# VHH binders against Actin patches distal protein 1 (APD1): the designs that were tried, part 3

Target 1, 316 residues: Actin patches distal protein 1 (APD1), of Saccharomyces cerevisiae (p38281)
Amino acid sequence: MAFLNIFKQKRGDEASQLSAKGREEISQSIKICKSDDAANEHSCSGDCKTEIEEGEQAFAKLKIEHETPLLNSSKTPKIHFVVPTSQIDWQHDACLEDPKSVQYKISQWCDKNSAKFSNVGTGKTLNCAVSSLPKDIMDIDVMRGTKNNVLILPYFIWLNDLRSDDVEATLDGLVPDLLDENISREKLLETRPNVAVARERAFVFICSHTTRDKRCGITAPYLKKVFDSKLQEHGLYRDNSDYRAEGVKIAFVNHVGGHKFAANVQIYLRNPNTLIWLGRVTPTIVPSIVEHLIVPEEPTLPFPEKVRCIKKYQSW

## First folded at step 6 (VHH; framework vhh_8cml_1)

Design s30 (from i7 with G105P)
Fold by ESMFold2-Fast, scan of step 6:
Structure s30 (fold): chain B 316 residues (1-316), chain A 126 residues (1-126)
Amino acid sequence: as target 1 above (316 residues)
Amino acid sequence: EVQLVESGGGLVQPGGSLRLSCAASGFTFSSYAMGWFRQAPGQEREFVALISWSGDSTDYSDSAKGRFTISRDNAKNTVYLQMNSLKPEDTGVYFCAADLEYYWPDYFNPAEYDYWGQGTQVTVSS
């Protein structure tokens, strides 16, 4: 017989709508938009409209799981380390490919120290990911993977010139101070010349890990095209050479789990400091996400039924 | 071809001990978190224990904590579950599972695991 998976979600129906309890839970972190007309009616024209149509055709050919409710199908980290690789796809075990690399040493440190910083011990509170963010290809140590600049979220800081051999000592000192709510940003930066503020207003990460799941590789480029076009309309788009403050960086990330809920999108907002992790993101809803969640000074959430997890972090 | 093969199950009296083994092949074992799950007849698969890819982090269900110990030998591509002070309620098919996403917060959810073994029967009865 062809039945290969002996475990399945217990639900027998498609749960497409969020419960009242789920809406209340999300409302603790972000204001939900009032009932809106279809997002595509007012949100996209010209090239953007063509990009959405092409993307929807690609998505229609994919098998995406629609039965499982998304809320709490993942959990928010206390710290998310994002390592630039300039790549849009990685080997199957992305962060663990090379035991001499910065991302390997960070992953090892996170594994060793996760319980120390967890109040419950039931989930991974410290995460390391690789991304398509640019690395300095002219630096020999960066090219070898033994040195890099690491983005630390939700703190919106860069840990610059981190060497793989220095990871343990550096993180042993830095992470307790980051998690200490009595230590201000100014005080933390005072003694750390290699730590700099990330000046972006938001980071948007789309799972593109093709080697892990082809749905991620197929969906991510189509979503990025629509995000890029909409951000350009608002003057918020930043390419890899553009370091202007208050813009938005769209990047690809390695496997984030729940590939059956493609596409997976993680949105970090700097003010208010919030992670919104979405599943089942389609090209059609991207314009509404940009217009309601990313562009306004006071963000609102247009599709709460697509939230996998959400957290409003302490302002720093 | 990925394969997980459980062994060490059997019939044991209440208060007894069993050591389960799971031999892994066809993937980079040392990069994967390894979990043990169990399923009693007519029940859902439930989480028992987890060990991270390096072995430095472990987690247990409330029913397993203090009685069971998970360990791994990366050189032998094997994960173990030492079960002490067994109770009739521990009866079920025990499954080995592999999860590359060691940073994944839902490691107690069976749906998030990449690879599964066929299971080994544990029966606790006098």
Scores: ipSAE 0.287, ipTM 0.651, lowest interface PAE 3.3, mean pLDDT 83

Design s32 (from i7 with G105E)
Fold by ESMFold2-Fast, scan of step 6:
Structure s32 (fold): chain B 316 residues (1-316), chain A 126 residues (1-126)
Amino acid sequence: as target 1 above (316 residues)
Amino acid sequence: EVQLVESGGGLVQPGGSLRLSCAASGFTFSSYAMGWFRQAPGQEREFVALISWSGDSTDYSDSAKGRFTISRDNAKNTVYLQMNSLKPEDTGVYFCAADLEYYWEDYFNPAEYDYWGQGTQVTVSS
């Protein structure tokens, strides 16, 4: 295949951007695949093969920045709030569009409290995003944005039935306990009936915020098709109505910064609790990501040269 | 439609003070983080200070910490940079920039900003 030969060449060029120090840094969080294992052309037939070919054609038309090393071009959060909207694109200001919404109140709370929990001196440690994860279309308050279920990562918990007016009091109580490494999950949930474990083995977020950057909007659907197909092969795919445990949810997310490095993909693994944030993700490498990083009991990282940031969190 | 207009630059002696202002129009100012960048002769734009959309969070470059204060007035669509104890090394064109505050953004990177002013000259000598 012509695109596979081009992929091998491009991968070799990108690999040269990752220093020995950078490889060692990544290795503190995850085992890196041998280059020949990651470069193996994973068998992809039928719809999957067609989806990769179609996606590569779409990607070839885009101007993506390939010269800048990716490692440390982003920062890992202490907490990432993900708010369901059922939308795949949002207004330019995403979380801040409606001052009455749950996501606005969470964003405001994060802004007010980020310095209090920061150990890095710069950047955001508390983050709020909107996503294509489903919201309850039968609840009028949810449809109006004044009530929602909020996914809290890397903790893999749902904060259910959160109302806009209750955000400040709720997070003032919950977040210090979440960040206290001496407080167990069992203790946290004992007095919080509206907090439930998220049963997914992984969440994969692809930036699709077209209003913010056209490259994100063009790339995200093609990547999702390949992810969906490969996860279906492994019995791990879950659509919005599928509540079976131990599956993988692929969702679109608002702007994550670094749009010049499209496509941006954030992968949260529950066990071991790890965030892997990748840039320059193409349809051709998705099968390898699924096979080596998401499916195995002991995840290994293909294409470490595509890591923007990575963190192995405390056991939760 | 979008405009950012800086003012307040000028010539000052070492140890002096200046207050820069940036007047914004054509966008929802209260939803945007506002930053100040500077560019010395022959150099690239470097980060100086940031204030979040709500005003509750600020950050400064190492060279600005303790000497500069960023503030904003959302009712007036204006961001300010109070510069004290100015040094010759602070000489440069100072730019106002607007960024819709998204998580994970590297706000030290000029490329992450949506809107830019034309700049105001600050000269610290002799």
Scores: ipSAE 0.181, ipTM 0.603, lowest interface PAE 5.1, mean pLDDT 84

Design s33 (from i7 with D106E)
Fold by ESMFold2-Fast, scan of step 6:
Structure s33 (fold): chain B 316 residues (1-316), chain A 126 residues (1-126)
Amino acid sequence: as target 1 above (316 residues)
Amino acid sequence: EVQLVESGGGLVQPGGSLRLSCAASGFTFSSYAMGWFRQAPGQEREFVALISWSGDSTDYSDSAKGRFTISRDNAKNTVYLQMNSLKPEDTGVYFCAADLEYYWGEYFNPAEYDYWGQGTQVTVSS
């Protein structure tokens, strides 16, 4: 197959971009697969194989930047707020479009308080994003944007029924406790009835912000189809109505920077608590990502040359 | 339609001061983070300073920390760079740039900025 030859060539070229020092840096957070373990090009059959082939045809038409080494082209957040919108695309300003919205107030709070939780200005690691995760379309305040449930990563918790006018007071109380490594999860939740555990084993966010960059909009749906098919094979797929624990939620997110490295995929694993942010993700490598990184109890990384940033957080 | 116009550059002696201004029009200035970059002859554009959309957060390159101050006036659609204790190494064309502030990560990278000015020359020479 033509796609297999193209995949092998591009994989070899990109692998040469990761330095020995970079490989050692990644190994501090996650075990790296042996090269032959990662090259499971025959792991996908039937509908999944067709989805990969269709996706590769779409990707072949795109101008993607392949020359720049990816490691440290992005920064890991201390906290990532993910706001459900039920949308797969957003206006150019995304979080800042509506000053009355929950995401605007969270973005404002993150900006105002970034220095408080870091030694210097480069410590701006409090991020707010919007996502395609479902919002309650029957709640008028949620539909107006003035109320929402907010996913807080890497802590795997939901901050429920957050109103835009309450954002400052709520986050002023919650965030110092979240960042305090001496406060246990059980103690944090005991006094906070509006905070609930997110029971997913992983969240996978694919940048789909078409209004910001068409490559994101074109690539994201093809990657999601392959992820969905592989997760279904393992019994880990969850649609919006499936509340079973220990599954994987795949959602689209707004612009995360570096759209020239499409596709951008952020993978949050609950145990061990880790963010793996990948660039240049193609349909062909998705099965290997699912099989080696998401499914196993002890995750391993199949394509370290595609890591933009990685961080193993403290488990709670 | 979108314009960023820098002013305030010039020739100063080492140890002198300059205040650069950047007037913005044609976009929602108050929603954008604003950055200053500089480019010396024969070199790439390098990050100097950033101010968030609200003005509550700033960041500086190591060479600018303690000497330069970035500020903004959202009512006037203007961003400023106050430069003190200027050195010959600060010589270059200074550019104003606009970036959306809903994701932090690569704001030191010129490629992440949406809009750019034409630059203003700063020369520090004795």
Scores: ipSAE 0.387, ipTM 0.719, lowest interface PAE 2.5, mean pLDDT 84

Design s34 (from i7 with D106S)
Fold by ESMFold2-Fast, scan of step 6:
Structure s34 (fold): chain B 316 residues (1-316), chain A 126 residues (1-126)
Amino acid sequence: as target 1 above (316 residues)
Amino acid sequence: EVQLVESGGGLVQPGGSLRLSCAASGFTFSSYAMGWFRQAPGQEREFVALISWSGDSTDYSDSAKGRFTISRDNAKNTVYLQMNSLKPEDTGVYFCAADLEYYWGSYFNPAEYDYWGQGTQVTVSS
C-alpha cells in the first residue's frame, strides 16, 4: 500500500521530465498506452505478489537518481553483439578483461569500425556486451573464451563457432551485408552455414554488473523473478535448456552505463523489430511491461517517462 | 584514489594554440574512453571531444572540428587536447572525464561519465 502511494508519486514526478517533443519522438517507434491503461496494475497470484513486495523493500533501501531526464541518455545500436558467459557478474571492465577473448576482439572491431558505418543502417552505435546466456561448457575453447556463439541484435541471428582470431575477417564480411537493406535474411544465410536464426519472440536484458555498481546487482535478481513469473503465466518463459521457438529469454548483462538509473532493462522485440531501453524499472511496473510490451502482437508502451532510448528497426 | 589532473591551460591571444594534458591514476586507463568538456562563465558544461579506449575512434563538437585534436598515450595514462586557431568563444574551464560505457553513444552527456578532473582555465583574449 505504502509502495503503491510512493510509486504513484514517483511516476508523476518522472512523467514531468518527459517533454511533448520527447513523447512525439517515442511515438514514432511505438504506440504509447493511455495513462488509464498503464495505471491498471496487473495483480499477480501468490508468489508473484510476494516477489514484488520483497523487491520493493530491497529497492527502497537504495539511492536511485531521479533528477536526470532519461530520454536520449543513450543512443540506439545499429548492432548489439551479445556474448554468452554463463556468468551473472563480471570483472570491472567486462568485455575488455581478456585481450584474447571473443568479446574483446568484437569490442575492438566495433571501436575501429564505428566511423565507417556512421551513415549506414538504422541506429547509431556498434556495441558488444557479455551476458548470462549459457555458453557450451563442454568446449574447452569456449570455456577459455577464445570461441563462442554470439547473438546479434536487432537481427535476431546467432553467429556460431566464432573464434577470437577470426573476429575481424568474419565481421568485415558479415556486417556490411547486415546493414545493407537490399540483402534479405534468406540471402544473408545462404552462404553462411555458421549463421542461424534466433527464434525467440523477445530478449530481455537486465543489468546485473555488481562489480561495477551494487545497485544493479541488488535490483536485477528481483526484477528477473517478477519477469519469470509473469512470462510463465503466459507460457512464454524459457530456461537455458528450453529451445522452443516464440518464447522470451531473460538474461543478465554487464554495465550498460547509467547504473544510477537502476534498474536498466533492454527489451528487444522481434516483430515489430524494436529496442525499448528502460531506466528506473521497479518490480511494481514489471507486470505492466510484460502485459503491454511483450505479450501482445501489437506492443504498446506503458511508461514512456522511463525510456532511455527506443528504435524501431527495418523488418528483417 | 581515482584522480584526473588537467594541466596546460592559460592565457592566449586569438589565433593562438594550447595543448591540454590530463594525467589519470587509480583506474584501468586503457579500458576507458576519455572526453574533454568545457564550461564558460554562466553556461552549462558542454562536450568538446572524445577518444575511445583504444584511440581508434574520436568525436568532436561542431565548434571543435577542424581546430582541435584529441589524442592519448595509454603507456603514460594521459589524454591530450591540442587546440589550434583559438577564439574568444573557446574561453572556459576545461575538464577531462572518463567513461567506460561510451559505446552506447551517450558520451556527449556529462552525467554519463564515471570520473572527472577539477578543470583547467583557458582564456582567449587580446
Scores: ipSAE 0.426, ipTM 0.750, lowest interface PAE 2.4, mean pLDDT 86

Design s35 (from i7 with D106N)
Fold by ESMFold2-Fast, scan of step 6:
Structure s35 (fold): chain B 316 residues (1-316), chain A 126 residues (1-126)
Amino acid sequence: as target 1 above (316 residues)
Amino acid sequence: EVQLVESGGGLVQPGGSLRLSCAASGFTFSSYAMGWFRQAPGQEREFVALISWSGDSTDYSDSAKGRFTISRDNAKNTVYLQMNSLKPEDTGVYFCAADLEYYWGNYFNPAEYDYWGQGTQVTVSS
């Protein structure tokens, strides 16, 4: 296959960009796959193979930056708020398009409070994103954007029925307790009936913000098709009506920067609690990511040269 | 149609002060973090200061801390850099820049910024 030969050639060039020090830094958070184990050429069947071929053809038409080393081109958040919108694209400013919305008030709170939780020289680490995760269309306030359920990562919890007017008071109380190593999850939830555990084993976020960059809009749907098909083979796929625990949710997210490194994929694993943020993700490598990083009880990383940032968080 | 226009540069003696302004148009200014960078002859563009979209957070290079103050007026689509106790090594072209998603990237890196001005010259000499 011609595209596989091109992939192998490009991967060789990218692998040479990862320094020994960079590899050591990644190894502090996750075990790296042996080079032979990372080649998973036979892990895709039927529709999945067709989806990879169609995706590679679409990717070949795009100008993707391949020369810059990716490690440390982004940074890991201390807390990542993910707001469901049921949308796959947003206005240019995404979270800030409506000052009355839950995501606007969370973004404002994050901006005001980032310095309280950052070490000198670390920068800002409280982030808010909008996503294609489903919102409750039967609730008038949810439809207006003034009420929502908010996913809080890396804690794997849902903050339910959050109203925009209550954001400041709610987060002023909740966030210090989340960051307190002496407060267990059980104790945190005892007085908070609106906080529930997110039962997914992993969340996968693909940047699809077409209004910000067309490469994101073009690449994201092709990657999602391959992820969906591969997760279905393992019984881990969950659609919007499937609430079974221990599955994987794939969702689109707004602009995360570095669109020249499309596609951008953020993977949150619940156990061990880890964020793996990848750039230059192509349809061809998705099966290997699912097989080595998402499916096993002890995850391993198949393409360390594609890591933009990585962090193993405290067990929750 | 996006424009960032710097002004307020000039010649000043060591120990003097200057106030730079940057007028923005063609985008939703109040949603963007605004940064100041400078470039001396023969050198690469370096970070000076950043202010968040709301104005509630600021950051400074080590050379700027305690001497420079960044501020913004969202009603006027303008960002400012008040520079005090100027030194000859502060000489350079000063650029303003806009970054929508500065929380996710390395905002010390010029490549992270969405929009750039043309710059204004600051010369500190006797």
Scores: ipSAE 0.544, ipTM 0.796, lowest interface PAE 1.9, mean pLDDT 86

Design s37 (from i7 with D106Y)
Fold by ESMFold2-Fast, scan of step 6:
Structure s37 (fold): chain B 316 residues (1-316), chain A 126 residues (1-126)
Amino acid sequence: as target 1 above (316 residues)
Amino acid sequence: EVQLVESGGGLVQPGGSLRLSCAASGFTFSSYAMGWFRQAPGQEREFVALISWSGDSTDYSDSAKGRFTISRDNAKNTVYLQMNSLKPEDTGVYFCAADLEYYWGYYFNPAEYDYWGQGTQVTVSS
């Protein structure tokens, strides 16, 4: 009931938190929608409308922090490793739970090598996360966690059949080449048969780490339902058995910090190669995000006041 | 339950040295980055130093660089801050803090940290 009026009130309050300088900063990476265009395109029919209504009812029961400006409350990585687990929730320390796992070895490698790829005082730039993306349940080493296929963003590549014991040697060779602006995608793949292009148009990651914060666990499924329905309208939805190119995959990820700003959504676009990280995402704004940011060949950003961080990476 | 207990504070003369320790219990210490913050009377908590979960990465505030060294012993669940060439402006309560997801945020921001100690007083005065 009356959730659109509540949304308009909250939107007006949040918009006032984004400074002119902050708007200019965001504009370096993406064109911002006119606020009228974004706010007036909240149309959704059938199942999608019902899913928004159910989600808004669930969100209304949660205490979300609305006073703090979001811009620069998080950092953009140079590399984001995403490890499939088929799980939607994880132990408190997620990647570090099992020292024998691929994600543990990647996290250890990232920690050891972060200084090589970071400027003094800019912090960590190499990140590892686990996700609900599907793992091969027929492979015993995959089930044990000692072998996996790893998604590498923002490069939109899969590093396939990576074993825990091979992580250090593999990443020592691969990562310097990934960060070298003079090495093309074609050249990188020529000598690496276990590296394949990720053919998705976009990845959308929603924090669902219930063990870390219940708000993430409660919000994530409702957002996914609205994303799924809206993507189905555009023929972009892909389930776990659908390998067609140019679709969008929605997945759950472990804790990314700032759970008080639930829901947290990380959107990676392949072309132009961009990370848009949003906080305070609600079911009502998902259609606008899909229509303006994900579907168009020239993306535009609705709700710039919800940006935690943004970066346009080099295309290769 | 979760505890961080600082020790090693005290009164020292300018140019002196102190070694702070922080003993951790009740969580998987080896999975957390550990930071040191300080707070002077009437001021906000400011970042001093950070060490990553493995110990392979460190970072320091500009005021701490070259004078302070952070280290950790994961077998003993303890983080240390060796402070050399102490100045009167180093006076304050020193806090130990733990951060699991420091990769995604700015670890110089106190709000990023999951767990905090009670603090230990450091006074640099003649």
Scores: ipSAE 0.572, ipTM 0.811, lowest interface PAE 1.9, mean pLDDT 86

Design s38 (from i7 with Y107F)
Fold by ESMFold2-Fast, scan of step 6:
Structure s38 (fold): chain B 316 residues (1-316), chain A 126 residues (1-126)
Amino acid sequence: as target 1 above (316 residues)
Amino acid sequence: EVQLVESGGGLVQPGGSLRLSCAASGFTFSSYAMGWFRQAPGQEREFVALISWSGDSTDYSDSAKGRFTISRDNAKNTVYLQMNSLKPEDTGVYFCAADLEYYWGDFFNPAEYDYWGQGTQVTVSS
């Protein structure tokens, strides 16, 4: 199979783009995996091997940008709101297509309040995304978009039964408390019956926004198949109807910028509380990501040259 | 077909004012952040100002802060740059640009923008 030689070549070329300073920057948030350990994870059998081979064939036909260094090509949010839509693709403006929707009202609130929570002269730190996470299809208001359950990262909480008309009042109260280092999770939850702990050990978001860029739409399903198969080997896979704690949810998200670096993958780990945002993710490296970054209680990073941004958040 | 058409440029004396307009068509204007960039002779394009899709958030370069004001009218698909207390250093071609996902990237980087106008010349000279 030619893909192994292609993988080795591209990995060597990309690794040269990560400076010693960049490697040190990453190491402040996570331990970098030893190269020998990362290489040992390329073995994959049965359906997983077939999925990698099929994915690599699809990726080989795409023009992916390999020249630009990835580190700091994106920014870590202070808060990332993730809105379930049950969709795997969205209109080009995603969160903004319906002014009556929960995601529109959250996006509007983030825009209005970004300056309160950002350093002067820096970029925005409050982000809203839509996802393929499931919405309650039996609730008429949810189907209309005027009510939803919203995942709030990196806090690993669900804000349940949020109505679009209540977004401003709800977030005006909730967000200052989330950002207050003196307010514990238990204290936050004691007065808020509509806020619940998200019990997953990790969320993995793959950009699948085909309407914005075909590369995202083509790459995302192939990566998800390999992630799903590898997580199933470890008993960590959870489909949309499986609510068991301590598993991993893989979901699609709308465009996150940098589609030329497809595939884009955002990994949120609960413990230690960390966002690892990767670009140029291919089917071949997914097993190593699962084995070294997601499965262990003490995560290590196998491909630091693929980091777009990384942040270890305050313990929550 | 996407178009951004700038207007309002011209020759003005130091200390004068100009109001630039950028008329947008062919995309959902109200979903995009709108930015102004400028390019002086022999220089690269540099960030001047940004206004978010809703108009509630604005960002300015250090050189523009306190002198320039960006605004938008989503009903008219138009973004404006009011430039006061103009200096010879403000001379350049001013470009209008649109960015859908400015929250995730570096909006100071012109490469992050989806759509660009042709530019309008601003000359500050006595």
Scores: ipSAE 0.540, ipTM 0.803, lowest interface PAE 2.0, mean pLDDT 86

Design s39 (from i7 with Y107L)
Fold by ESMFold2-Fast, scan of step 6:
Structure s39 (fold): chain B 316 residues (1-316), chain A 126 residues (1-126)
Amino acid sequence: as target 1 above (316 residues)
Amino acid sequence: EVQLVESGGGLVQPGGSLRLSCAASGFTFSSYAMGWFRQAPGQEREFVALISWSGDSTDYSDSAKGRFTISRDNAKNTVYLQMNSLKPEDTGVYFCAADLEYYWGDLFNPAEYDYWGQGTQVTVSS
């Protein structure tokens, strides 16, 4: 009861931060839930309830910034490269720690080429991140970081067996075709045997980069436990050994900025093709996010006041 | 400890030139974007120029385009702002700022930057 009452009070304060114009902006990309109160009061039972209570106790000890409106405190990429590392934490510079790595070469390519695909010259529309998604530890080049499979969002494709020395030539050919709205998925894959469809219905990325900010490292595991439990109830949970299609992958990602708004969660939905980036995500609201945003065929958004940025992309 | 130290400011006549320098320490300089901002008395800090971690991408405010050039020397941990064709409206305190991987934010917004120098005064007399 106590935690629910505290949540209701905090929810009222945060909701007042979202302007009518902000709600209208969000509504261009996704339908907002008709009943915010019903969405806020979704409960978990058993282990899920215990996980929420433990998480809320951990969150209560952290200094989180609650005063600033979140909308437009981040921006959506045209392309987001996600590199598996099997790690849940990284060195301070994450993608840039090893110049021989695939993620370093992708980051370098993004920096050089972002101006060609945007009105901004600083690499902001083409982003590279590392993640806890599994890498093939049986492959010696993958273990060294010089070869990997790279997830490309929002296109929901895997660029397989990418070598660091081949990044420039590969992306020079692939990225213009990805951004050409006249090129279909089938046509893109026709001559590219190393490109495969990612069959997940959604990816959920939680910032866990402890080396950059302790709040990310503390909050991320608690959120993942609640996400895992709730997704298991719906038969959508997939661990690293589960290759079944139409499930949801939860992974940790390196620093995404705005650590003062922990926890940061990036949700990519395949259909409709949408990025929803949330700040100040707490264990208490995770069940509602799963029930309203991830599980339904027609997603609706609970807690629009927690949106940092949102974009509905072209159907792939 | 992250430290940014600006130098090169001064008094100059309209149409003149100045070269600002910012010496950085306490972080892996070559991994971070660097920006220049300015602030006139009674005004908020505004964006002037930005350079990516590699030096391959630069961006400028509309007022700086064609007149100012940002560059960096990663071996010397230094970022520069070459200012040509200076105007009285360029008068202000010029600040160096480090973007510590806030690529998902608005890099033109001063609020996105965690680390700032103390500033160097640029005065363009009438």
Scores: ipSAE 0.395, ipTM 0.725, lowest interface PAE 2.6, mean pLDDT 84

